# Designs tried in a protein design chat: VHH binders against q84jc2. Part 157

Target 1, 232 residues: q84jc2
Amino acid sequence: MSKMRNLVEEKFLEFYESWVIQLELYLHQLLIAHNNNTMSETELRHLISKLTTHHKAYYTAKWAAIREDVLAFFGSVWLNPLENACSWLTGWKPSMVFRMVDRLRKSRVVLVEAQVKKLEELRVKTKFDEQKIEREMERYQVAMADRKMVELARLGCHVGGESVMVVEAAVRGLSMGLEKMVKAADCVRLKTLKGILDILTPPQCVEFLAAAATFQVQLRRWGNRRHYVTHS
Key: E = the ipSAE of ESMFold2; O = the ipSAE of OpenDDE; V2 = 0.75 times the mean of E and O plus 0.25 times the DockQ between their complexes.

## First folded at step 9 (VHH)

Design lb59 (framework vhh_8fcz_2)
Fold by ESMFold2-Fast, scan of step 9:
Structure lb59 (fold): chain B 232 residues (1-232), chain A 126 residues (1-126)
Amino acid sequence: as target 1 above (232 residues)
Amino acid sequence: QVQLVESGGGLVQPGGSLRLSCAASGFTFSEYAMNWVRQPPGKGLEWVSGISGSGGQTTYADSVEGRFTIIRDNDKKMVYLQMTSLKTEDTAVYYCARFPYSELWEYLTSGSFDYEGQGTQVTVSS
């Protein structure tokens, strides 16, 4: 292999680079669509569907990859250091998307009171689901410091086949726990995204998706050019 | 100074073909995705096609899929739109466009950008 640890990392790097390039092309379509008030509802819905399908493709690929090696998603080689630093359980923090939604209050496509109420209800539910996952992660981290895990770590430092096998079994168990938490976090992400799109009109959906994609592309660009930002 | 100069437009009969060209200067061409957009009479700007910086990925509007091909030559700093099976509804001013990373958010909020060239007129009529 090259500088990458394993095949899962190499395969997902190839997938992700292609996926992000396609996201940028879709972003350009969204920006033009957002500034064209002559588009039909059918045309807007087709564009929204392209983005929804694109995001579903990401989670399909991600879940296949974490089934093989969930640890590849903690400190991912396909993400730059800034993207990794801004990560919450291997992806975007669900409540963050409501900051993108808040921009719609000052946009040309004004939110009606019924939408504001539904978005606030969704925000509260999303925050609750998010906090539940954070508590699970805290329990996981505390378990890592348990006496039994400390003893397994000590045994793993000793040269011996049986000790190595016991530590390897424990690591596999820890990886299964992380996989469940990552999938739970991804489910909150998908439910939040679907909830927002179900509440918004097609023009508002286009603006929201454009804002989210703009932020994602900008974050990647800033991190890839970090030597222009950081001095020491 | 960033420049985008379109050419190749003209009058063509339905079912005909036309090749549009865009010459770029003033930026690192291969680092930017390029787009073709069009404005039909009395309508807003419509996105037509996009191509990644490397040329490895292309995307088309449903209305032109299978009829148009976008290509680029990074050595010559050119992007092209090969148009076939032209229809009367393809009549528009065609612009090549790029979206600078620093201005994406401003475009989203204001909708006003000098990201395209002067345009080239395509008229599909008998």
Scores: ipSAE 0.692, ipTM 0.891, lowest interface PAE 1.3, mean pLDDT 85

Design lb6 (framework vhh_8fcz_2)
Fold by ESMFold2-Fast, scan of step 9:
Structure lb6 (fold): chain B 232 residues (1-232), chain A 126 residues (1-126)
Amino acid sequence: as target 1 above (232 residues)
Amino acid sequence: QVQLVESGGGLVQPGGSLRLSCAASGFTFSDYAMNWVRQPPGKGLEWVSGISGSGGQTTYADSVEGRFTIIRDNDKKMVYLQMTSLKTEDTAVYYCARFSYSELWEYLTSGSFDYEGQGTQVTVSS
């Protein structure tokens, strides 16, 4: 509210608003396709490809932006407080998507035993990769709080040119470490998404993508309404 | 109450044009994306086109890309579908649709979704 947006924040805000609006339009297409048993496998695969390309566009834009200012993605100005509260390392927590897959098991989507086994194997691998990143983030946070970083912060209170250079070098190192961590988390997200889509049939992929997009759109709308009520 | 009233359908020869209209009431029209969906004889619902609440973004099914244009007038609470180069495969009942965000999850998990409008019949035949 009181903080001026920098160029990275302004550029990504414009991108994200447009990206979410397009996701909602694709969601409507997915919802209609979900209830249409006359669509060909080719038509369904083309729709799935549109969604996959849309998600890849998000990560392309995100990785360009975090190279310039990774800190913009921690407490993002383009996300409402509810969306920010639900974030895990600047995005969705990979293992949480298996809760959506589990819901599909109880719907009109019939998963065969071989798919259930592959999804469980993927869930375990995803959880393992996620925990590795969490351990690295914990080490990073401890390093930030160590005596050397505390001393650098103290020196930053002196507004001389020498202390400014020291603080800038420390912030650069901090940002590079966070960038590596965020990209590692995003790679787990993309591998998890690809893995699920590779296991599911095209109709199952459509229902999964529709569920994921529905949750994302709903979370944004719930957070926007609650924020207005709280601050009005 | 959300109400959507479609009009503009009719019989047209292949290669012809029609403009469908949808009058909306009972909600803040500019806050919602609007859609055109169609049901050909003996088939399920097909999504045709969508337009964002502001009108700044549109998207089309591959089968109609370059032939159909979706437009909205937020002051009049209207959404339109301009159809050109009509084909026999475009024969369907056309529905104007708004997805309720409170109903998106229910639509996905509980089954069939009922549209507010009666639809408008488009028949492309010689």
Scores: ipSAE 0.672, ipTM 0.881, lowest interface PAE 1.5, mean pLDDT 85

Design lb60 (framework vhh_8fcz_2; at its last look DockQ between E and O 0.02; V2 from the best seeds 0.00; counts 0 for: pae E 3.1 > 2, unsure alone 63.5 < 65, placed apart)
Fold by ESMFold2, look of step 10:
Structure lb60 (fold): chain B 232 residues (1-232), chain A 126 residues (1-126)
Amino acid sequence: as target 1 above (232 residues)
Amino acid sequence: QVQLVESGGGLVQPGGSLRLSCAASGFTFSDDAMNWVRQPPGKGLEWVSGISGSGGQTTYADSVEGRFTIIRDNDKKMVYLQMTSLKTEDTAVYYCARFPYSELWEYLTSGSFDYEGQGTQVTVSS
């Protein structure tokens, strides 16, 4: 069953594989910049801009794909099971990124009081926005389950084009609602990323982006390590 | 402080069953996705299964899918791993972990897994 893919899934899988390869190349540049304290502020800001653009490219491609099939992004074929598990939290809890910021503050990144205040304000706003989206998403998931049950009962009683058209319209309506909510969550994630990068200094941004890219690259590598796969 | 305590391991024959338990404290349990990870003898850490904070989403490594079931009880702050059809390659120390940006963060970013608990040993042998 995990072998069956539609056109949207196939195209996005190809995109995502290329996107992660490029992220790994940018990670190499981030690590060089992290170790090289002679880079100018202009050079650091250029590298930060490349990473920001790369993340925006991911969302641009995703938003085009969810217009065609939003459900492909609920259990994605281009992610291994570990990555899918991680996406549950990061996908519906954009504020979790602040746990990474907190860990960096504990060990490597020193922030001045003005930055701490701005990060706390951003954390509160991100949490507020995510809670609104979570409540709306739960309502759509419940409505989708109830509609499926009702339409299944109707299909069991009838044969004909009108019943098929009603089911198709209901699915399309719920999919459009889910698309709106997924885009809303993505906008919170992207806005939060931009907000963090605006608050941090360029060297701090490089450290943050390096940590984030390291986590994502290693998560993919670790999740792809296969032991005893006899049911491929 | 965050604490995760695993139990329920033991010696089992191939084809047998076990249920692992993880007791959690020191954090808002329902906010975090929970995971089982394992370390086979002489090998690195291997991810096994994950469950969302609400319990509504579960996922499994390919090697255990169909055989293992992850369950959580947010009222009791417990995570369980129901294992069936056990194989010798399932032999490992099993650990419970939060995800993401948790105990596994240090492993993924630094290669070090200094887990405070001892985990629970599962041994599958004839």
Scores: ipSAE 0.395, ipTM 0.716, lowest interface PAE 3.1, mean pLDDT 80
Fold by OpenDDE, look of step 10:
Structure lb60 (fold): chain B 232 residues (1-232), chain A 126 residues (1-126)
Amino acid sequence: as target 1 above (232 residues)
Amino acid sequence: QVQLVESGGGLVQPGGSLRLSCAASGFTFSDDAMNWVRQPPGKGLEWVSGISGSGGQTTYADSVEGRFTIIRDNDKKMVYLQMTSLKTEDTAVYYCARFPYSELWEYLTSGSFDYEGQGTQVTVSS
């Protein structure tokens, strides 16, 4: 879809495009490492660290951007419709990664009982945290519908100076709440990711990160093909 | 048919330099990131360097950072690896590699990767 982009959207789009390109390059490293049984644990840990640092950079940029315009991330123009459809509160749903781990377990990853137990505990915790955030999000959304949405709807029919100010204030309030929720969601993402990486061995981490990156890259590619979107 | 042809390898002394070349054909070259990987004696295939499709982004293994430079010419469908300050540990068969999107999952799960090149031997020895 062709949308007018604001400055935040444009800047983040550029950032994200670059970030995804770099992710792909890291993915290639991960794939090679995954199939290299001669790499030391130290080397693997270093590669893992590079990837985690890359992800941290994304959230650093994101959090800076959402301070300026969190609404830009609710309709992310840097994502195709498929990517957006798979988004939960402006990102990947934390509980989704456990499905990915399950998929890997069906292939080459062998988990010991202790790992399985810890993963299950983490999964339960992650789901709990997701639900907590969702409830809070619903609270904001419902609150918006009580008064603020009526004002927004009315604005569409009648434009007045005072009404505009009221609506803008309402939107600002909503945005502050949304920013808080998005950050909370991102924290759950990061905690979940860290939790998984702490449970897995370095080789397993490499495989997991490779799988995650592959999925992200493929999702983008599939979505772009489907919707005839070209990205640099 | 995808073809990758590596060249430029040879015997050099420690501290020496080599420039590897890879000629690519059979795919839209500019759409794919390109990589150099190497197979040291008795070790597995290891990643060396990568460059984005446009050439705007590059990345290197820590072991070669500051010594190797990857560049590409999309008009000529070439990718290069300039190697300097070579060490004995750099001795390996070097391959130019791409990762087709359609093969990513298979490579991840099976370890089977179709790299078309025969590679070029780099030997660093006193």
Scores: ipSAE 0.848, ipTM 0.943, lowest interface PAE 0.5, mean pLDDT 90
Fold by ESMFold2-Fast, scan of step 9:
Structure lb60 (fold): chain B 232 residues (1-232), chain A 126 residues (1-126)
Amino acid sequence: as target 1 above (232 residues)
Amino acid sequence: QVQLVESGGGLVQPGGSLRLSCAASGFTFSDDAMNWVRQPPGKGLEWVSGISGSGGQTTYADSVEGRFTIIRDNDKKMVYLQMTSLKTEDTAVYYCARFPYSELWEYLTSGSFDYEGQGTQVTVSS
C-alpha cells in the first residue's frame, strides 16, 4: 500500500514539475502577446485555448491521481510549504482569482459596464459555491469525531479478524468522501475560470491569464527560495 | 551586467535556412528559460519560441511550428534558433529574451519591453 502511495506521489511530482515549466513558457508567450496590439482575434483565441487546455490537463491528471491516493493532495510533496499554506481544499481558492480580475480595472484596457456587472454576479456565485463546500468539509470533519469513528479507532488498537475488515471499509469510505469533495472544489475552480474567460474580450483574457500565471510562478519561486534550493 | 548578444541574421531566399545565435552572460544561464522574439517592420513584438532552463521543454508559435527549432548549450551559455523553410513573413529583427521572476509584474504592466541586445536582422526576399 505505502509503496503504491509513494509511487503515486513520485509520478505526480514529475508531472507537476513538467506542467509548471510549461506554464512558465506559456506565461512568456502571454506577456509578449499582451504588449502586442497587432495580433488578430484568431491568434489571441488560439493562445487562450492553449492555456485553458493546459489547465484542463492538470485536472485530468489530478483526478486520476486522487482516485489512487486523495490524501497525497493534502500537504502535497510536489508543492513547497508556501504553496501548501496557500491551498484551499487541495488547490487555489476560487474567489482569489477575482483579485487578478481587479487588476484589469487598473489596466489600459477598459472593462465595460456590462462586463463589470457579470463579473460581480460571478464573484457572488463563486463565493456562495465556495462557502457551500466549506460547510460540507466542516460536516465531514465533525463526522470524524463522532462516537462510531472513535469506537473504530479503539477497535483498530485491538486488531483481530472482522475488526480489521470493518476499519478498512471505514477508511475506504473516508477516502471516497474526500475525493468527492476535492472534485467538487475543482469543479467550482473550473467553472469560475471559464466564467471569467467567457465574460472577457480576448485581449483581457490574455492579461488575466498572464496575471494569474505570474502570481503562480512567483509564489513557487518565493517558496523554493525559502528552502535554500535551486531548480534546474 | 546581464548581456544577450544576437547574431546569425542576413538576407536569404524564400525556402532557405538560417541559424541564429544568442550569447548570454551575467546571470546563471541554466536557471532561466530563454525565448526568441521578433519585430517585423512596422509591427509589434511577436513571440517565436521558448526553451526551459534545462532544455528539456520547448514551445513554438503556431506560425513557426515545424519550421524552427530552439536549442540551448548551457556549457557555452548559448541559445540557437534553427530556421528552415523561411517565408517573407519571417522578415524581422530577432531578439533573444529572458523574463526574470523579479520583473514579471513590470513586464505585465509596461507598455514596452527593454531588450538587452541589439537584435539580428533576418530578411527573406527574392
Scores: ipSAE 0.731, ipTM 0.901, lowest interface PAE 1.2, mean pLDDT 84
ESMFold2 (binder alone), look of step 10: mean pLDDT 77; pTM 0.792

Design lb61 (framework vhh_8fcz_2)
Fold by ESMFold2-Fast, scan of step 9:
Structure lb61 (fold): chain B 232 residues (1-232), chain A 126 residues (1-126)
Amino acid sequence: as target 1 above (232 residues)
Amino acid sequence: QVQLVESGGGLVQPGGSLRLSCAASGFTFSDWAMNWVRQPPGKGLEWVSGISGSGGQTTYADSVEGRFTIIRDNDKKMVYLQMTSLKTEDTAVYYCARFPYSELWEYLTSGSFDYEGQGTQVTVSS
């Protein structure tokens, strides 16, 4: 007997595969735009808007899915094992995007001192918000092991219609707590992304988004290739 | 060896139509997104359109949205660019392009861009 994907997993797998393919197409556009000095600020801003809209679409779909089954996002079937190993609370670790920002230091389009200062302040704030979420997750895991798990185990000993309904309600309650933490982590991700884009000029935004998308696409491709090598 | 051969360019009047073709060989065609890029005289390389490996997803530069259509035929290993309502600003050498994953960082950091085709000239003039 094989473990089948549930409906949430099947729907999000279809969405995510399409979403990543579209990200790769946008990446190709970003790479050409980055090396073209004849593009207007309006053209660059529109391209940046396409990418931000694309990322917002991801979070819209994700939040709808986690409302139905948040556990689908822990060890996701639409991610390869390497992508899953690199996940922090169901997604990218917010502070890691500053590694992409560091690439701008090697660019001909140099960051001015005021931008460097604002990015440093954002980095510190992002790490603080990240640590706050980690502490909340730790508290949730401790509380789950104590009170709710004991209650769920107790309720699970009963067999019958009423007991089944009570157990289902308890499980939904546990999932709601986890959903709130995942959404909190996603809010840190979105705030960090918006903060970076607000600090950078349009050409720098294009370079940053291209670097981030390159990393994501290559990580997925590398993970898929390594799976083939280690499958046996 | 990866080989891309463009054709279909020519002289056309404003408001006219052209279909560009790209014949691909030397790689598993359906595994790769394909792109059309162009270089107008005196300007940098402009991205025009992209299509996913399956052909299920397409995207376009704002300047050509609604006027150009990118199509692929995986059985024939062909990519097409159907151009309608052509403008003088569309005058350029058009290239069929594939971006190798191993070279994405080089495109980003050095501005080096490899396309295997020789290009096809499109001139829009009265």
Scores: ipSAE 0.588, ipTM 0.855, lowest interface PAE 1.8, mean pLDDT 84

Design lb62 (framework vhh_8fcz_2)
Fold by ESMFold2-Fast, scan of step 9:
Structure lb62 (fold): chain B 232 residues (1-232), chain A 126 residues (1-126)
Amino acid sequence: as target 1 above (232 residues)
Amino acid sequence: QVQLVESGGGLVQPGGSLRLSCAASGFTFSDYSMNWVRQPPGKGLEWVSGISGSGGQTTYADSVEGRFTIIRDNDKKMVYLQMTSLKTEDTAVYYCARFPYSELWEYLTSGSFDYEGQGTQVTVSS
């Protein structure tokens, strides 16, 4: 695990650990709610609201943190290596949640034709937005690598502290562009989540949120239990 | 063999208090969040409260928020539910529950939930 380097990393590590533990508790409530068909629509909507508020709290904390140090999110000390390997622009890949949506089609809480159509339209839009961001990120990375490579070759002719200021300027330039791209990716995530929840009925929202949280919790547990000799 | 044994239930008047206990064995207790769930007459299982493995975080169903407190003692392998201001709607069999990570997808797929404890009856009536 990488050692913590600055205040942004320390604060977000503390926040994230608490946030994930709370997500797990909400997941257990969602699982029981999903398996109880005697719950009122009002009760289900309130539970969905708790999860929505919890996710909003994450993005509020994240956007405050990336404003100060976006690079903390590209080598996140609060994520294990498996979670980091599954990251797309500092978070979950938006189109991935449609795999959880596809589970609903095989559930006893069946999607109606109008919902299927709206979800497919949302899936196509989400994939388009992802690809647009991926192309922008690729162009940014290639341009940054080219400039940095030329500068590193140049600095190879000079020894010592002269390289420090040039590296610091390059890092600041990288950070400005990355903050914009991370926020764009997060906007796609939030639009995708809101779109799905707006299309689904309350019981379907509970199942969707439970599936998404299950994936997050299991991925974290599997990564944390990784050993050279034993894998779970 | 995993065992969860609930106790502390009984008959109590509205506005009364009860403390439920759950004794756990057969697994590493501190590795699991623990939950209280209940089954009122004629209804499905209803989630009541949860507590993290360390005991540092707790969550409550809206119907019990401010009236119930969940506590755990990892050294004794116990989880407790302190119930106050009891209402007739709190009448149910109360179960102590944990969720094995390996079975989370099964709960979503099967549409069923198996509790590990035997349960303790709480009846709130005049």
Scores: ipSAE 0.667, ipTM 0.876, lowest interface PAE 1.5, mean pLDDT 84

Design lb63 (framework vhh_8fcz_2)
Fold by ESMFold2-Fast, scan of step 9:
Structure lb63 (fold): chain B 232 residues (1-232), chain A 126 residues (1-126)
Amino acid sequence: as target 1 above (232 residues)
Amino acid sequence: QVQLVESGGGLVQPGGSLRLSCAASGFTFSDYGMNWVRQPPGKGLEWVSGISGSGGQTTYADSVEGRFTIIRDNDKKMVYLQMTSLKTEDTAVYYCARFPYSELWEYLTSGSFDYEGQGTQVTVSS
């Protein structure tokens, strides 16, 4: 398991570092586009599509990796400690992005009343979906602890080929259930992102995506630059 | 003190080639992604191309994809833009740019970013 986990971790670390660098390059495009009144709606939609495709590529790679080792995504080696501390079920908390949407209400790009209403409805739905997943995760963590403690403690006392195989099967079962939960959380993330982009105009989408990418890049840089030994 | 100095612009015929250079100083060059942006006559700033700090990743505006190549030499602290198959619509002042990552949030409200060059003029005409 740990050998396969190391391979998954190494491969995803390489992917993630490349993916974040590409996100930074897209952020530069978004920042320029945000202040360019001569870009057509078609040009803005192409840029938004690039970001959407980039995020979909992340989930494609993530889902392939969690099929092999979902535990690699809990306390991930490709994330710094600050990024890991801010993670909700292996990624960003979906409702958090509405704080970035709230910024649009105060910015140069004015939200109309109909958009504000739709965004609030989406926020409520997102919160409901989050709470549903949190309840499922709590139930699953209880089941994992019960099953792991009772079965593995009991079976671990019978050292032999058959006992080892049964323990491995139990661990795989726990991992598959956790994979299902992570995928459910990722579906809420993707639905929330898609929902926001469907409500916003192309200039507003560019500002929103720029704000989201800025936050992600800033969080990573803050965590990487920490001087807790000097400043604690 | 951060400085970015662009050079290499000039007058070229449609279909011609030109290489722009940007000399950087005052910061750890390899820690920053670099960009080329341009301002055509009577238009706003347009993003052209970006390159990661290591040079391992590049990206391009759809309008220049396949025609322009961005490269960097971290030892020389240089960024280059190799332009081929130039079109009249490529006529612009070209700037190399570094974004102030510590101030990206402020950039979203102010519209300014971290470049200090006067740019280099590229004119494509017959």
Scores: ipSAE 0.198, ipTM 0.654, lowest interface PAE 5.6, mean pLDDT 82

Design lb64 (framework vhh_8fcz_2)
Fold by ESMFold2-Fast, scan of step 9:
Structure lb64 (fold): chain B 232 residues (1-232), chain A 126 residues (1-126)
Amino acid sequence: as target 1 above (232 residues)
Amino acid sequence: QVQLVESGGGLVQPGGSLRLSCAASGFTFSDYAMNWVRQPPGKGLEWVSGITGSGGQTTYADSVEGRFTIIRDNDKKMVYLQMTSLKTEDTAVYYCARFPYSELWEYLTSGSFDYEGQGTQVTVSS
């Protein structure tokens, strides 16, 4: 019999499928805007605002879901195996967005030296924050293997009153720790995105957002096709 | 080979209505989101509207929201743009567009993208 999805997984799967399809439509709009030299700064900023609002909606839904069941985000059923393989603490690795920024350096609209310096400073800070979170995850995994947690796992095999309550409390404690860590990682993601958009001009922001959305959509489509075609 | 053929354009008075059609061939139509884009005289391409492959979701540029409706018929391999309350600012050549996912990365690195179809002229004037 197939594993039944829990309510949080089913609700977020429905949300995510809709969210990604909407992202594809925004990507098409970004691609057209990128090739349009007659758009005003106000028009470009409005489009950028639509994308930032769309990403904010994702984190709003995600944080509501992890408050109920953070474990649903480890081995997510709404992601294909390729997307899951590329995940870092339930999402994209913050330093990876600088790959999209590197494309701007090769575009017709070259970055001025002041922007390059600010982006490099942001890159260094992002990698520092990222490594700090990785150390916290390592400490979490060590705590998971702690003698006390091993003993609680043993007690979980016995059904009855106090033992059940103690195990449930311990699992909730672990989930709260993971929730805090995932939110910390998401905060680094959001700070990195905002930082990049604050440094770039509106046309550069459109190109950056188009690059980011392209890689996200392409990764999902390739993973869906490769998973079904490759009988691994 | 992929082909998109637009039709339905013409001259219409302000406040009038017009329906544009796009006939698609050469690909699995229902697997792709379809878009309408336009080029007003003396301006670059403007994105107008998009519809998902299933038709389950649509989105519109703010300038046309509430006035235009994008529809698709997957059995006929057609995309339509129903335009109402037309304004002089809607005067443009309208194109039906599909973005090949294999070329998205190349577009970002080269800055160029070729769209299929010749377009259909919409003129809103007295």
Scores: ipSAE 0.192, ipTM 0.654, lowest interface PAE 5.8, mean pLDDT 82

